# VH-VL binders against f1miw6, part 11

Target 1, 251 residues: f1miw6
Amino acid sequence: MPHFAKPLLRNIITRNLFNSIKKKQCLQYLQTLRTLQYDGFTTVYFGETDIPESLVTGEDFSDGYYMPTPTWCVVHAGGSQGWVPWKYRMFLRDELCIKQEDNLFFEFCDVVKKAYGKCAIVVKERRRQDATRPKEGKETEAQAHVPSVVNLTSVTCCPEVAKSYGHKLLTLPSPYNYLNPLDSAWSSLKWFIINNRKEFCLQSVDGVYSYQYILFSDLISKGIERINLSKWRTITTKVRRWENYYLGKLS

## First folded at step 18 (VH-VL)

Design n1
Fold by OpenDDE, look of step 19:
Structure n1 (fold): chain C 251 residues (1-251), chain A 119 residues (1-119), chain B 110 residues (1-110)
Amino acid sequence: as target 1 above (251 residues)
Amino acid sequence: EVQLVESGGGLVQPGRSLRLSCTASGFTFSDYWMSWVRQAPGKGLEWVGYIYSGGSTYYAASVKGRFTISRDDSKSIAYLQMNSLKTEDTAVYYCARLSYPTDAYFDLWGQGTLVTVSS
Amino acid sequence: DIVMTQSPSSLSASVGDRVTITCQASQDIRYWLAWYQQKPGKAPKRLIYDASNLETGVPSRFSASGSGTDYTFTISSLQPEDIATYYCQQYDSLPYSGLTFGGGTKVEIK
């Protein structure tokens, strides 16, 4: 009967190890970020958020027919200076599979260079869905493998591209996504969408048929605009406090 | 011991130039931002400028175009080159370190060096 | 540049008195404010950072608070060794802009 205790212990150890590794990664991220900031790099958070059409339409598909609604991806960037003076992009997730706008990150890097000079570009760690199989491979020394490529769902962020513009690309560890002020910004955007979508609805009657149109672009634009510099400052201040806390705790 | 020591102060005529030095010891100088703050006799503190670890500089409007901050990391020295000096530039000049790696406020000060600009 | 308005410029109080100094920023400085003590003939010493954090080794009679544009520094019980000029200093715009000090408050004992 004593055999059942082994799997639970393994899971606890693995969880503890995972937590330890992630903590270390967080510390490294924070140290690097601070170093870059003190070297005159402007911190810019670059990211995307998913906007399901159901969020925009308000259609409660609770009646069991989960028709997957199209999902829009919004790509933008911001930081302590507010939104980056770059035109945000919107993509349908299903269309993103086709045309990786290979040039979007180039364009972004160029724009931020012009606006801020050298930048620390922070992106979220992509949850590798597929890394289920722990390849048992060799404990090679955890050289902080700066991932050669951080793929956002819609945009490929290449450290070499960033470097070519004088920037540094940083990856925020996934357990610490709340240290990305964009998450708060996106939450605010989604809240705006939910609460104001009716104001962006147009009704058209064509004979026997009545159509409702949502001005989605305008809705997103207005939502983004409402996140002003003051809000950004509040969000980034909060993040900075957390960063300092972790730097103190994890050091 | 962690310390900053200013030098180069003295009496100078208006329109002349003077170079101040701040020698750092007891810490990795290259990792820190350095700043100059001045205090006119009987007056408050006035920020003059600072220099990044990476060498970028910022200056107060009152000294911009006349003063230049530089650093020699190999010698652990920060400099303040003051050109076109005015009587209003008379002050004790402090060298100060900006804290690293967590925050960016003054955590170390020198004892200051007096610069007197007089005809 | 951010302007820091400090008040009063001077005050005289008795030993044991509560002393309060205020600093107002021309814009929201997001808690990026430090308080310094400068004794005569000495360099400034930081007492408070990030608006309310007491520096290590600083007596607990010193405290500070504030948010947005308005900040307060307090000595709960003035001691003879507290005779000094106190300054607020903002660093909100780092690393993109300059630093600025308040005008200072001279604290004397009656």
Scores: ipSAE 0.014, ipTM 0.541, lowest interface PAE 8.8, mean pLDDT 85
Fold by ESMFold2, fold request of step 21:
Structure n1 (fold): chain C 251 residues (1-251), chain A 119 residues (1-119), chain B 110 residues (1-110)
Amino acid sequence: as target 1 above (251 residues)
Amino acid sequence: EVQLVESGGGLVQPGRSLRLSCTASGFTFSDYWMSWVRQAPGKGLEWVGYIYSGGSTYYAASVKGRFTISRDDSKSIAYLQMNSLKTEDTAVYYCARLSYPTDAYFDLWGQGTLVTVSS
Amino acid sequence: DIVMTQSPSSLSASVGDRVTITCQASQDIRYWLAWYQQKPGKAPKRLIYDASNLETGVPSRFSASGSGTDYTFTISSLQPEDIATYYCQQYDSLPYSGLTFGGGTKVEIK
């Protein structure tokens, strides 16, 4: 019996077009980034990571049922100069249901302007799954256009705020996460948490009960300190190797 | 044997053209960025230009518009086409391999070929 | 083009002396800088990459440091075999920055 292979052929054609669009976006990103660097902009990666409390406690949920575990969001920024001299922020994910003002990004832009001058502020593009469908007309024009706002889950990054400080807001294409050195910094932080959480545990006894307290803020602060300038340069050099690879291959 | 060998240097009059060749052996030529660097007699090193593995080219301001870099990956040869030559272009011309994708510093040099531009 | 200003243009020192060479970029090149040694009649040899990383097989008396616009190259104890011209070279914002060299520093023994 004849079965049409239309779904398979459609998937192959769609995948090839999507890959071509993403390669073009990657090349455009790299060309823009390198142009900004040549024009004297300091590159700063601004982003967030999620730290579930189970990572900190070591609690195992695989045994039979899953209890919701609170998740902390850490917001920070860095680059080839190390961490930005700006106090990182921590939010309990549950608390992020409360709408916040856009003053955090404004404060950040002021700090990096004073520290480095004009910056190319790089944030990750939100994954395409957060949009319904690729809109007609937006696919082509949107590839060069920075969106009106760039939203992390915890912070609104307004291009006009960046522009008012002489900065340029630049979006890193989502399929190319290895071009974001901040992701490697977050992985190093999580590794530190896993291997050092017992050193930040206090124990208290209340007659018939034993309580543990985790110095979570101190654990995070120490983990961030461990990612020093030398580590940042190692991470940034690795990212640059990938950037050079794609620039050489695609151009 | 990993090697770069330049050829095509010589004496040429101002305003004329000359093409240098750089023959590569012992490595996968198509994977590498290639560059030309020159050194005038008694002077320092001056970068001339480079060509990406993908074929895009970039040039120093002093030669832009007059010099063209190209490559033939099937023959493992890089070329430097020098047009509208000036006496200031007199130099030893080196072909060099860049340490791509590691970075754009030079990890292999040819012996150099002398280009003399005079009447 | 990014201009690399290298100082001094020449120097003479005794065997065992500490030698210092500086290179200043016309704009921030972060740390994307290499140092080369060129002996007369020979092609240059890279000694240092990424501002401070010593190439494999290069003697430990060679070192370098710097970031931003200001870079320093040091020979802690000059040896007769170190007579050469030394160059810095930037490779910052590729492809637009080019691969510009400093003017060079001739190092000779008194």
Scores: ipSAE 0.693, ipTM 0.860, lowest interface PAE 1.3, mean pLDDT 82
Fold by ESMFold2, fold request of step 21:
Structure n1 (fold): chain C 251 residues (1-251), chain A 119 residues (1-119), chain B 110 residues (1-110)
Amino acid sequence: as target 1 above (251 residues)
Amino acid sequence: EVQLVESGGGLVQPGRSLRLSCTASGFTFSDYWMSWVRQAPGKGLEWVGYIYSGGSTYYAASVKGRFTISRDDSKSIAYLQMNSLKTEDTAVYYCARLSYPTDAYFDLWGQGTLVTVSS
Amino acid sequence: DIVMTQSPSSLSASVGDRVTITCQASQDIRYWLAWYQQKPGKAPKRLIYDASNLETGVPSRFSASGSGTDYTFTISSLQPEDIATYYCQQYDSLPYSGLTFGGGTKVEIK
């Protein structure tokens, strides 16, 4: 076990080119996370993934690649305790009319407070899409702009809402996706979809024609269920090994 | 081949200082977290402190402020500087390697060196 | 520092008996706990890591379980070579939690 893990980790870090700012952000994130854990905060990873409809149907991407396909968004959360006991959300993305679920984060904070007490809620960083950067001249800082929220594409995560429940909202720097166990959970879900979508089809006959219907909600629900506590522990242990590696190297 | 060898133990009066050394061989020392663990005669194991591969140190409350861990990666040596020694510090002191980057559990131990603090 | 309370402090059992040792952490350590065996005059040997995973080469009569604050270690059929002192050790919220051991359990044959 030690020999196999050591060579792979060294190869990966050598290949990744870091800049000084991103290394500092990673260390700050890890130190804050571990301090909160020591102070009794339960770590919960909150996030979303996109499921293109073509992944569910199995259609050939070559002919349809230049045209947009419908995409579903799944919002959920989990950690070393498994999935949060919260009904995940699933909604269709609309390129022309995107509805932001403004009070979803409020409901989430209430659920995790009841389930776990105070939580460190981790979300992936989403850059503000404008030309201003925090370290770019004094003009940006002269605007006194400090983001009051952390936005996912579908959910607004307000630090003050988290604070009102005794939680802490923590952002994971964007280039460090392997420090997010939720990304591995999403990959497992997508793998389940690819390999099991045929088993969630119904054949029906309407007169002369045969139709195939996909039980999409059931497929997603079963895929999430298959990522049980044992799998969450495996994913979380791998993330912890990466955390320890960076803590050791950067501090 | 892969081993840790402690040295520097002995009899010391209360209030004095000692420096323990831990010489590592057979592995890339600079990649590992190192720790000191002590065991009083007839008693259980007590963690003393550890040092990251990057050099940061952390200590048990019982020794914080009196003991200092350091490392010299070029020589593959870890050190434990023990100041203001008390009779309660009498123990066999083990140098140990942590299973970094896997986790902070111990995968290699020295044979230990006895420190006796007595008047 | 996270305090690890281990019990019993000692026990005496016959060859073939089932032996159970417990550790309780002063706070939630999730499942980041290891178990060690130490024979007289020897350095400790890790038997179990991450609460329940057997180290390579450790006999299957050893097992452990637990999460949160409560952990158990079991020898299903005590053998003469299992006479030792056993320790739990947590490695939770590094670096701030430290690496604290339980007080130990001395296991002897009647």
Scores: ipSAE 0.623, ipTM 0.826, lowest interface PAE 1.7, mean pLDDT 82

Design n1
Fold by OpenDDE, look of step 20:
Structure n1 (fold): chain C 251 residues (1-251), chain A 119 residues (1-119), chain B 110 residues (1-110)
Amino acid sequence: as target 1 above (251 residues)
Amino acid sequence: EVQLVESGGGLVQPGRSLRLSCTASGFTFSDYWMSWVRQAPGKGLEWVGYIYSGGSTYYAASVKGRFTISRDDSKSIAYLQMNSLKTEDTAVYYCARLSYPTDAYFDLWGQGTLVTVSS
Amino acid sequence: DIVMTQSPSSLSASVGDRVTITCQASQDIRYWLAWYQQKPGKAPKRLIYDASNLETGVPSRFSASGSGTDYTFTISSLQPEDIATYYCQQYDSLPYSGLTFGGGTKVEIK
């Protein structure tokens, strides 16, 4: 499994290294992050991952009948301190399209304040699918538009809300998503699901939905719990090495 | 060689001031938080305070308002300014490096400098 | 501030004995605990970090465990060179609050 991470990282790095704008954004992000860290902010990565039902069931849709299976979204946070002592949330993706839980980010900000004090909350930049063609117009100084709002699929992250709790909200540029340790955590979770789903999936019981939900919740919970502090330290150390590398190269 | 060396300790009367220095060598000083820990004779370790890489400081309640930690990154020196010294401040004062946020513990210590507050 | 209660304050044991020291935090410190050895007239040396990780070069007779509020440091077979005072230290409070040490445990040989 360690062998696959190297080529993926290389490919991602090579493709994105050519975009000067994205490089600059990355540098700005990293500099800001380091500054905050030096000023006593605890870095916390807040994010979500999609877990399709097919991942849980192991159904191989290779035979072309793509039946859209329900997709679950798991929202959680972690960092060098491990998982944030916050109850992760699970949402059905189809239901999330309608109601962003605006209060979830408030709750999160409060919890991390209590747990860590001032935090640098890092979220991934959502690839706006609809970003049509950069209009060729004026070289306006790319003031790092701190987006006024970063929308996760299920949660709206507002810089002003973060600020009200003494936090700073940072957006990780999309080409550099691998600098988010949550991605590794999510990968670990998904791996756990794949390898342990048989223990949690009871196919045969009539009344299956409530039972399935309970089993699924347990599967996710156990998968999350498996990512202990030691694992988080390893992941974050790796990320930090990459960060330092980029800071050195881009400076 | 990576090291911390404390200096400035000595005998001082109550109510007076003393400034300790911690000289760092062998590493990029500006990348680390610095802390002071003291140990009264025959007593345990007591955290005094730390200074962030960015210059922000935090102090133990026992010294807050009297002690000030500062740093000069250009010289790789951390300072502990001690004002309004009390007999209870008598201790060996250690300078320690704190590797936050990667490692939030003391990974390098000086040999300490003795401060005696006596009439 | 997080209070660290360390016990016992002192102990005397024979060479080869198992020695156990405990440290209790006033709140959950989430494994952010280090153990230090301090020999007379010397600066503290860290032996354990993150509750259970042994520092490089530290003998395997030293170990530690714990979670939440309760942590334990163990010397499996006490050696003469282990005469020292041992301290637990929490760093869960970083960067928002201060660091705190336990009261220390003086280890002597009978």
Scores: ipSAE 0.006, ipTM 0.509, lowest interface PAE 10.3, mean pLDDT 84
Fold by OpenDDE, fold request of step 21:
Order: sequence, then structure tokens, then C-alpha cells
Structure n1 (fold): chain C 251 residues (1-251), chain A 119 residues (1-119), chain B 110 residues (1-110)
Amino acid sequence: as target 1 above (251 residues)
Amino acid sequence: EVQLVESGGGLVQPGRSLRLSCTASGFTFSDYWMSWVRQAPGKGLEWVGYIYSGGSTYYAASVKGRFTISRDDSKSIAYLQMNSLKTEDTAVYYCARLSYPTDAYFDLWGQGTLVTVSS
Amino acid sequence: DIVMTQSPSSLSASVGDRVTITCQASQDIRYWLAWYQQKPGKAPKRLIYDASNLETGVPSRFSASGSGTDYTFTISSLQPEDIATYYCQQYDSLPYSGLTFGGGTKVEIK
């Protein structure tokens, strides 16, 4: 009678294995990051955040009419040095083909090279939604996964491009995205938007109609500017503490 | 009271071994990284090594291969095993706690124990 | 290992004087630097962490600043109880950099 190990045990084993693999990946990431830091690389976190228009307008769509509001994607980078001296980019996420600006990552790499020299560029791993079925594949030796091309929604981050400028591209494992200080920065930005959006509203009355215009670019710019070097240091310090926690626990 | 107490120091001949102990009290020992720092007479502070909460150890080049740091969380004790002692190892040895959550500066020190290596 | 060069090795000043100590790292340690005070026959006590943060309970006459490779520790008005040796300590890029100290600065009162 082949003892059909109950599907629950398989799920636990798979979860445990998955957790083990992810832990190993985290440790490897942290070790690599620290090595690069030791070698004089400046750590720069490169990423994007989505800002739905509803967040800016404050329209409470609670009344069931989910009108899909346009979503803006903001791309920027920062670290212990604050925001990088690279102008953030905003993209409208329309159902239409986000022309990935192929040159944006080149521009970014050039700017950070000039500003900081050699950089460890950290990008979040994109959750491959489709990785449903663990292909039963071979115990592939934890070969130092040369970071594959990381496609952000608006920007393609290529390790070879980074390398050509003397940088290293690192991918942060998806379960540990909270180790990216940009998440805290983005949260701060969103908080700023919610609380200050009224200050960036212009009202125009045309006859019987009242129009409210939001200076979105100014709102974002001011929100970004509000996250000063001191705030960045606080955020990065917090992240570092977590990094050390995991180094201590996983090593 | 939160404290560290070193013990085991003394006079030893070159080439011999000595084991120092650091007893912790007043805090959850297992949550902290522990470190040893030494100070030769009339000299500055020198980091010796540290041990993570998970047990991984790291050492200064000057003591690597000769010294071993370990911990017993059940007893709240950190150890420094010193082998192949040299005259240059003569120092006050401090046990120190690294800050939690997981900062790498020292927030708690013992009183130190003197180790004298002499023929 | 990251080398910390501390200057001066010793200084003598009058009560009320401003005292300045510098620490230079062999590489960029960002802001991962602490300052300690060690009185004779005592264990070191941390005064500053993360380059500029004053430890709780430490008098406001103590301050520090710096970034990159260059850091400064200042006593705005030297007091008799400040007679001690002061040390900088870096904790960047663990575990590879170790926890290295500067050579120390002995502060005396004239």
C-alpha cells in the first residue's frame, strides 16, 4: 500500500523547502551586499511605486462604482546618501504598451557612477505570478545566480548595463522586500500625498461647473523632497538592523 | 540589573591556553551578539571577535586560528578560548554586548579580566 | 580590516575649552561610527552612535559629526569629569570589516 503522504504534508514540506531556499537566498543577498559595501560600492536602491489617481484625488469609491482610475508609476532611487541626483520619472500605467524606456537604466547608471562611483544597485525581485508549479527540476547547485535581467514595469534593469558602468546589480528576494528602504520612502510619499493633496488643488469655476485641478507633479516633487537625508538615514538604519538580524539568524 | 561579569583571567606562560568566561544577567542573552575586546597595558582598544546569536563567529586577524568564541545560551555565558598564547596577548579582556536590535556598536561592557602572558 | 586613524593621540586643555578629536577611516564607512569614553581603570562607555546620535543620559556638551571617511567628536566645554581616553569605532560592512577602533585620544586638563 503506497503510503500516499497526505497532500498537507507535501504542502508543509514544499513550504518548508521554499522557506529554506528563500532563507538561503536572503543570506546570499546579504553576504553579497556586505561584500560589495566592503569593497567600496555605494548601495543604491532602485525601484518604483504605483500611485493611483484615487489616492491623489481622495475620491472614496466606497459606493461600489469601481471606476478604474489611472495609475501613475514613480521610478526613483535612494539610499544612505538620500535620493540619488537623478530625476525621478513618472509613467502613466495605461493598458497600453508601457514603452519601456530602454535608455532609462543607462542614464541612471551613468548618473550614479558620476555621483558615487561604483554602486551596488539593489532591485526587488519581480514576483513571477506564474511560478505556480515547482518544476520537479534538479537540485541545481546554488550557483551564484548572476542576477537575471530584472524587468520593472517601466524600466528594464540589465546586469550587463550595470556592469558596463562598473556597478553591480543585486536582486532582493521577494519575501524580503521589506529590506528595501524604498518601501518606507514610498510609504512616506503616499502618506504625504494623502495628507497634503488639498494644498495642491486648484479650483476653477467655469459657469455652473467647478473644476478641481491637482498639481500632481508638484505634489510628487514636494513629497519626494520631504524625505530628506535625515529621514533616509533613519530608514536605512532600520533596514540595516533587519539585515543584521537576518545575518545573525541565518548564518 | 543588566550586567556582564568576566572571569578566568590570570598569569599564563607563552604557548599555554586559557579560557575566559563572561556571565550575563538581567537580559535575554540569546537575543544578543556577544563580543570580546582587549586592551594591552597603556594601549588602545582592540577588537578580538564576536559571536552572532546564531552562533557564527568572526575574529580579528591578530587572533584568528588561535582564539575561539563560543556561547551557552542556557547558562547565559560567553566564552573566549585562547590557545597558543603569546606575550602580545597580555591585556585586559572585556566582554561586551552588541546593541539590540542588531546594531554593531557596544552597549554593555564587563569590568574586564586581566590576562598576563609571561615566561 | 578597515583602519581607523584617530587624531590627536593626546591633548591637554583648560576647563571650559572646546576639544575636538578626529577620526579618519581607510574607506567610506558611511555613518556607522561610534564614540566611546574610557576613564582610567574603567570599561569604555558609549557616548555617540551612528556618527552623530547622542546616547541617552550623555551630556549635551558632547557631540559628533561626519560622513564618508571623516568624522569629528567635540566637547563644547571641557569639564573635570571628562578626563578620559576617547575612542572611535567603526561597524561598517559586517562581518568583513570587523569592529575596529581608533588609536584613542587621551584628554587631560591642564
Scores: ipSAE 0.734, ipTM 0.881, lowest interface PAE 0.9, mean pLDDT 89
Fold by OpenDDE, look of step 18:
Structure n1 (fold): chain C 251 residues (1-251), chain A 119 residues (1-119), chain B 110 residues (1-110)
Amino acid sequence: as target 1 above (251 residues)
Amino acid sequence: EVQLVESGGGLVQPGRSLRLSCTASGFTFSDYWMSWVRQAPGKGLEWVGYIYSGGSTYYAASVKGRFTISRDDSKSIAYLQMNSLKTEDTAVYYCARLSYPTDAYFDLWGQGTLVTVSS
Amino acid sequence: DIVMTQSPSSLSASVGDRVTITCQASQDIRYWLAWYQQKPGKAPKRLIYDASNLETGVPSRFSASGSGTDYTFTISSLQPEDIATYYCQQYDSLPYSGLTFGGGTKVEIK
């Protein structure tokens, strides 16, 4: 009986330590974000969402055969000012493996500079699936390693590029992804797709819609447009409340 | 009660200096940007400037180089230092709170203090 | 700086009349517009924010709309207590630049 307690305790300790580290990272993130806001930086959230074709076609994969449907990646940005006045990008995920558009982040940084001035650009931390076993080694002071580069699926975000435009790039810790208002926006978009896809279908025969003829670009565009400034404000206000809560709790 | 109270207004000669104070109460002063807005007698509202929580400032062209906004968070006071005053600076000066980035509009105003610049 | 052109500068109307005030921005201000009411000898009071949102406690006879550069403020039925000067104010320029007000509209009752 005692041998089973050791791994469980280790797991609990490790989990607690992990949680502690992540909490500290969250606090650092929030403190930095607030400092930048106080210094006149406009906060913008830059991110991507995956839209599988099955979401558009409504194909019920209930029969357990997970046929990987093509997946589209939508890249956009938003914040308390609404959607960034930038043309969002759509990519086929299968094609993205070939050429990361290195210039997309430059373009984005230029656009937000013109629109808002200096910005705090927030991106989500990509869950490194392969985070192998923390090697037991040296308690290196978790200096908030501003990652030298944050890789989105379709875009490489470079802190130096952001800096060259007068911006600051921030990484939101993965356990706190819900502090990104884009997630709510993406959820809204997906909801819109599911509920309105019929209206964007070009052919219907006897009430059966063939989603092979769906105006996908229009569907996405209208879905994005539906998230107006008022909605963005509501979402960002909610996020801010959570941020304040954590700042109070973790300080 | 959440409030702003302006003080320091009065009669002053052209070319002289005057310092206005805005005392805040009922809220965490350090979390807010502060702004000054003035209104000449019988005229409209004119934005003068604002100060960030971090201390950075921005001014209207009409007062730039002459006016300075500062803040003391320990005392919950914002200041407007006015130098090289002109007759055109005669106005009621309002202090206003700005809740950026959540709200970018004025959500709290003081009662105002009158500054008269006259020879 | 963004220039806000407000019209008319003054108007006189009867009790119960519909009153309309317009504000035009020199550039697209993306709905970042507030409307204020100022009564004589008082500080301005915000009535509308984000171009069309009514503040809490403000009567429903007040409304506003607009987009891009063009915005409108409306009193559906003018009341005696509505005698005031009204101002539009843009805050799209934050935090990079300054704030600006319209020239104001004095509303009087005949």
Scores: ipSAE 0.000, ipTM 0.495, lowest interface PAE 11.4, mean pLDDT 84

Design n1
Fold by ESMFold2, fold request of step 21:
Structure n1 (fold): chain C 251 residues (1-251), chain A 119 residues (1-119), chain B 110 residues (1-110)
Amino acid sequence: as target 1 above (251 residues)
Amino acid sequence: EVQLVESGGGLVQPGRSLRLSCTASGFTFSDYWMSWVRQAPGKGLEWVGYIYSGGSTYYAASVKGRFTISRDDSKSIAYLQMNSLKTEDTAVYYCARLSYPTDAYFDLWGQGTLVTVSS
Amino acid sequence: DIVMTQSPSSLSASVGDRVTITCQASQDIRYWLAWYQQKPGKAPKRLIYDASNLETGVPSRFSASGSGTDYTFTISSLQPEDIATYYCQQYDSLPYSGLTFGGGTKVEIK
């Protein structure tokens, strides 16, 4: 009756294959990135972060009531040269449009081409958290491979669009998100919001979303401005240290 | 005592081979990237190649295909195998440690060993 | 490999003079550039890393700046102990860029 050794063996084999695939993807990513840098491509990290309005308002959930506040998505890009000279975008999650995502990436590619020339545009791989239910009629053992995805959650990043501008689109493998300097930039922005949100509170006006957006937009703009070139170089230098470590370890 | 000591230099005729050794002490050798740098008499520094902690090697164009870098982590020794030597390979050869975990600049150098290639 | 062109190849200056050494890369190396001092008969010593950061213990009369392809190393007030050959070295897009050095600048006192 107890056949647990068979499921345990399949789990070990599946995890070992997944780890081997992800290590190979990381090495391939690093080699491609460094080849592009050697070939004169400017590295630009393009990404998004979610900022719930509760982070701005300072709402307390200690009484157990969850306020269904909207979540704002901020889309921006940066690298060792600082923030891209491109107006970041803010969206309510429910207002994001698939067509706008396509147009947004076209605009982005044009702006970075004008600013830097040919770019290596790096985006994070989306996780496949729903891989526990493999496609129709096949067991988990047959689904040892997890395919890569080049899209952001809110923006479609088409490789052919990047190529048409002379850029290359790279996907940063999911388990290695700490190789993305944008994550540190987003953390700095969120910390700025937490520490400064009281200065942007309006009490005597109505205008729930439009007035909050005005205050929120100014708070975001100030937070982004605080992440200057010196901060970006500190962040990207730390990421490069990790890149060198993994290049040495994996090759 | 953190140091690198090169050995194996000497006089050799063109077309012959020579192997240099670099013995490391005072640090965990297997964690570091190692490099060879040479300096011809009266000339500047020339990078020869390096070896990653994982074992992969990379070479300057001037020596690619003729020189091979290897390492023996159990003995804490890096090697430079020089084949098909030419007179322009005459130089002092330095073993150097690359900065760890920071970047590929040199933070520890040996004393150097002279290799003379002449008829 | 990225070619580093260093100028001048030699210079002579008096004690107290400002001296400037330049290094030009054959392509954009962003800021991944180090400067070394080599005294006769000795191994090189790193003074500056990441284009402008002084190593601990390096006198403040040494400074450097630059980005992209053009880099500058400066001794604000030359001292007798600064007689040496100075090298730039790039470490940009590893492993493909190599670790190439400039040709060196021999600094002498008049």
Scores: ipSAE 0.634, ipTM 0.833, lowest interface PAE 1.6, mean pLDDT 81

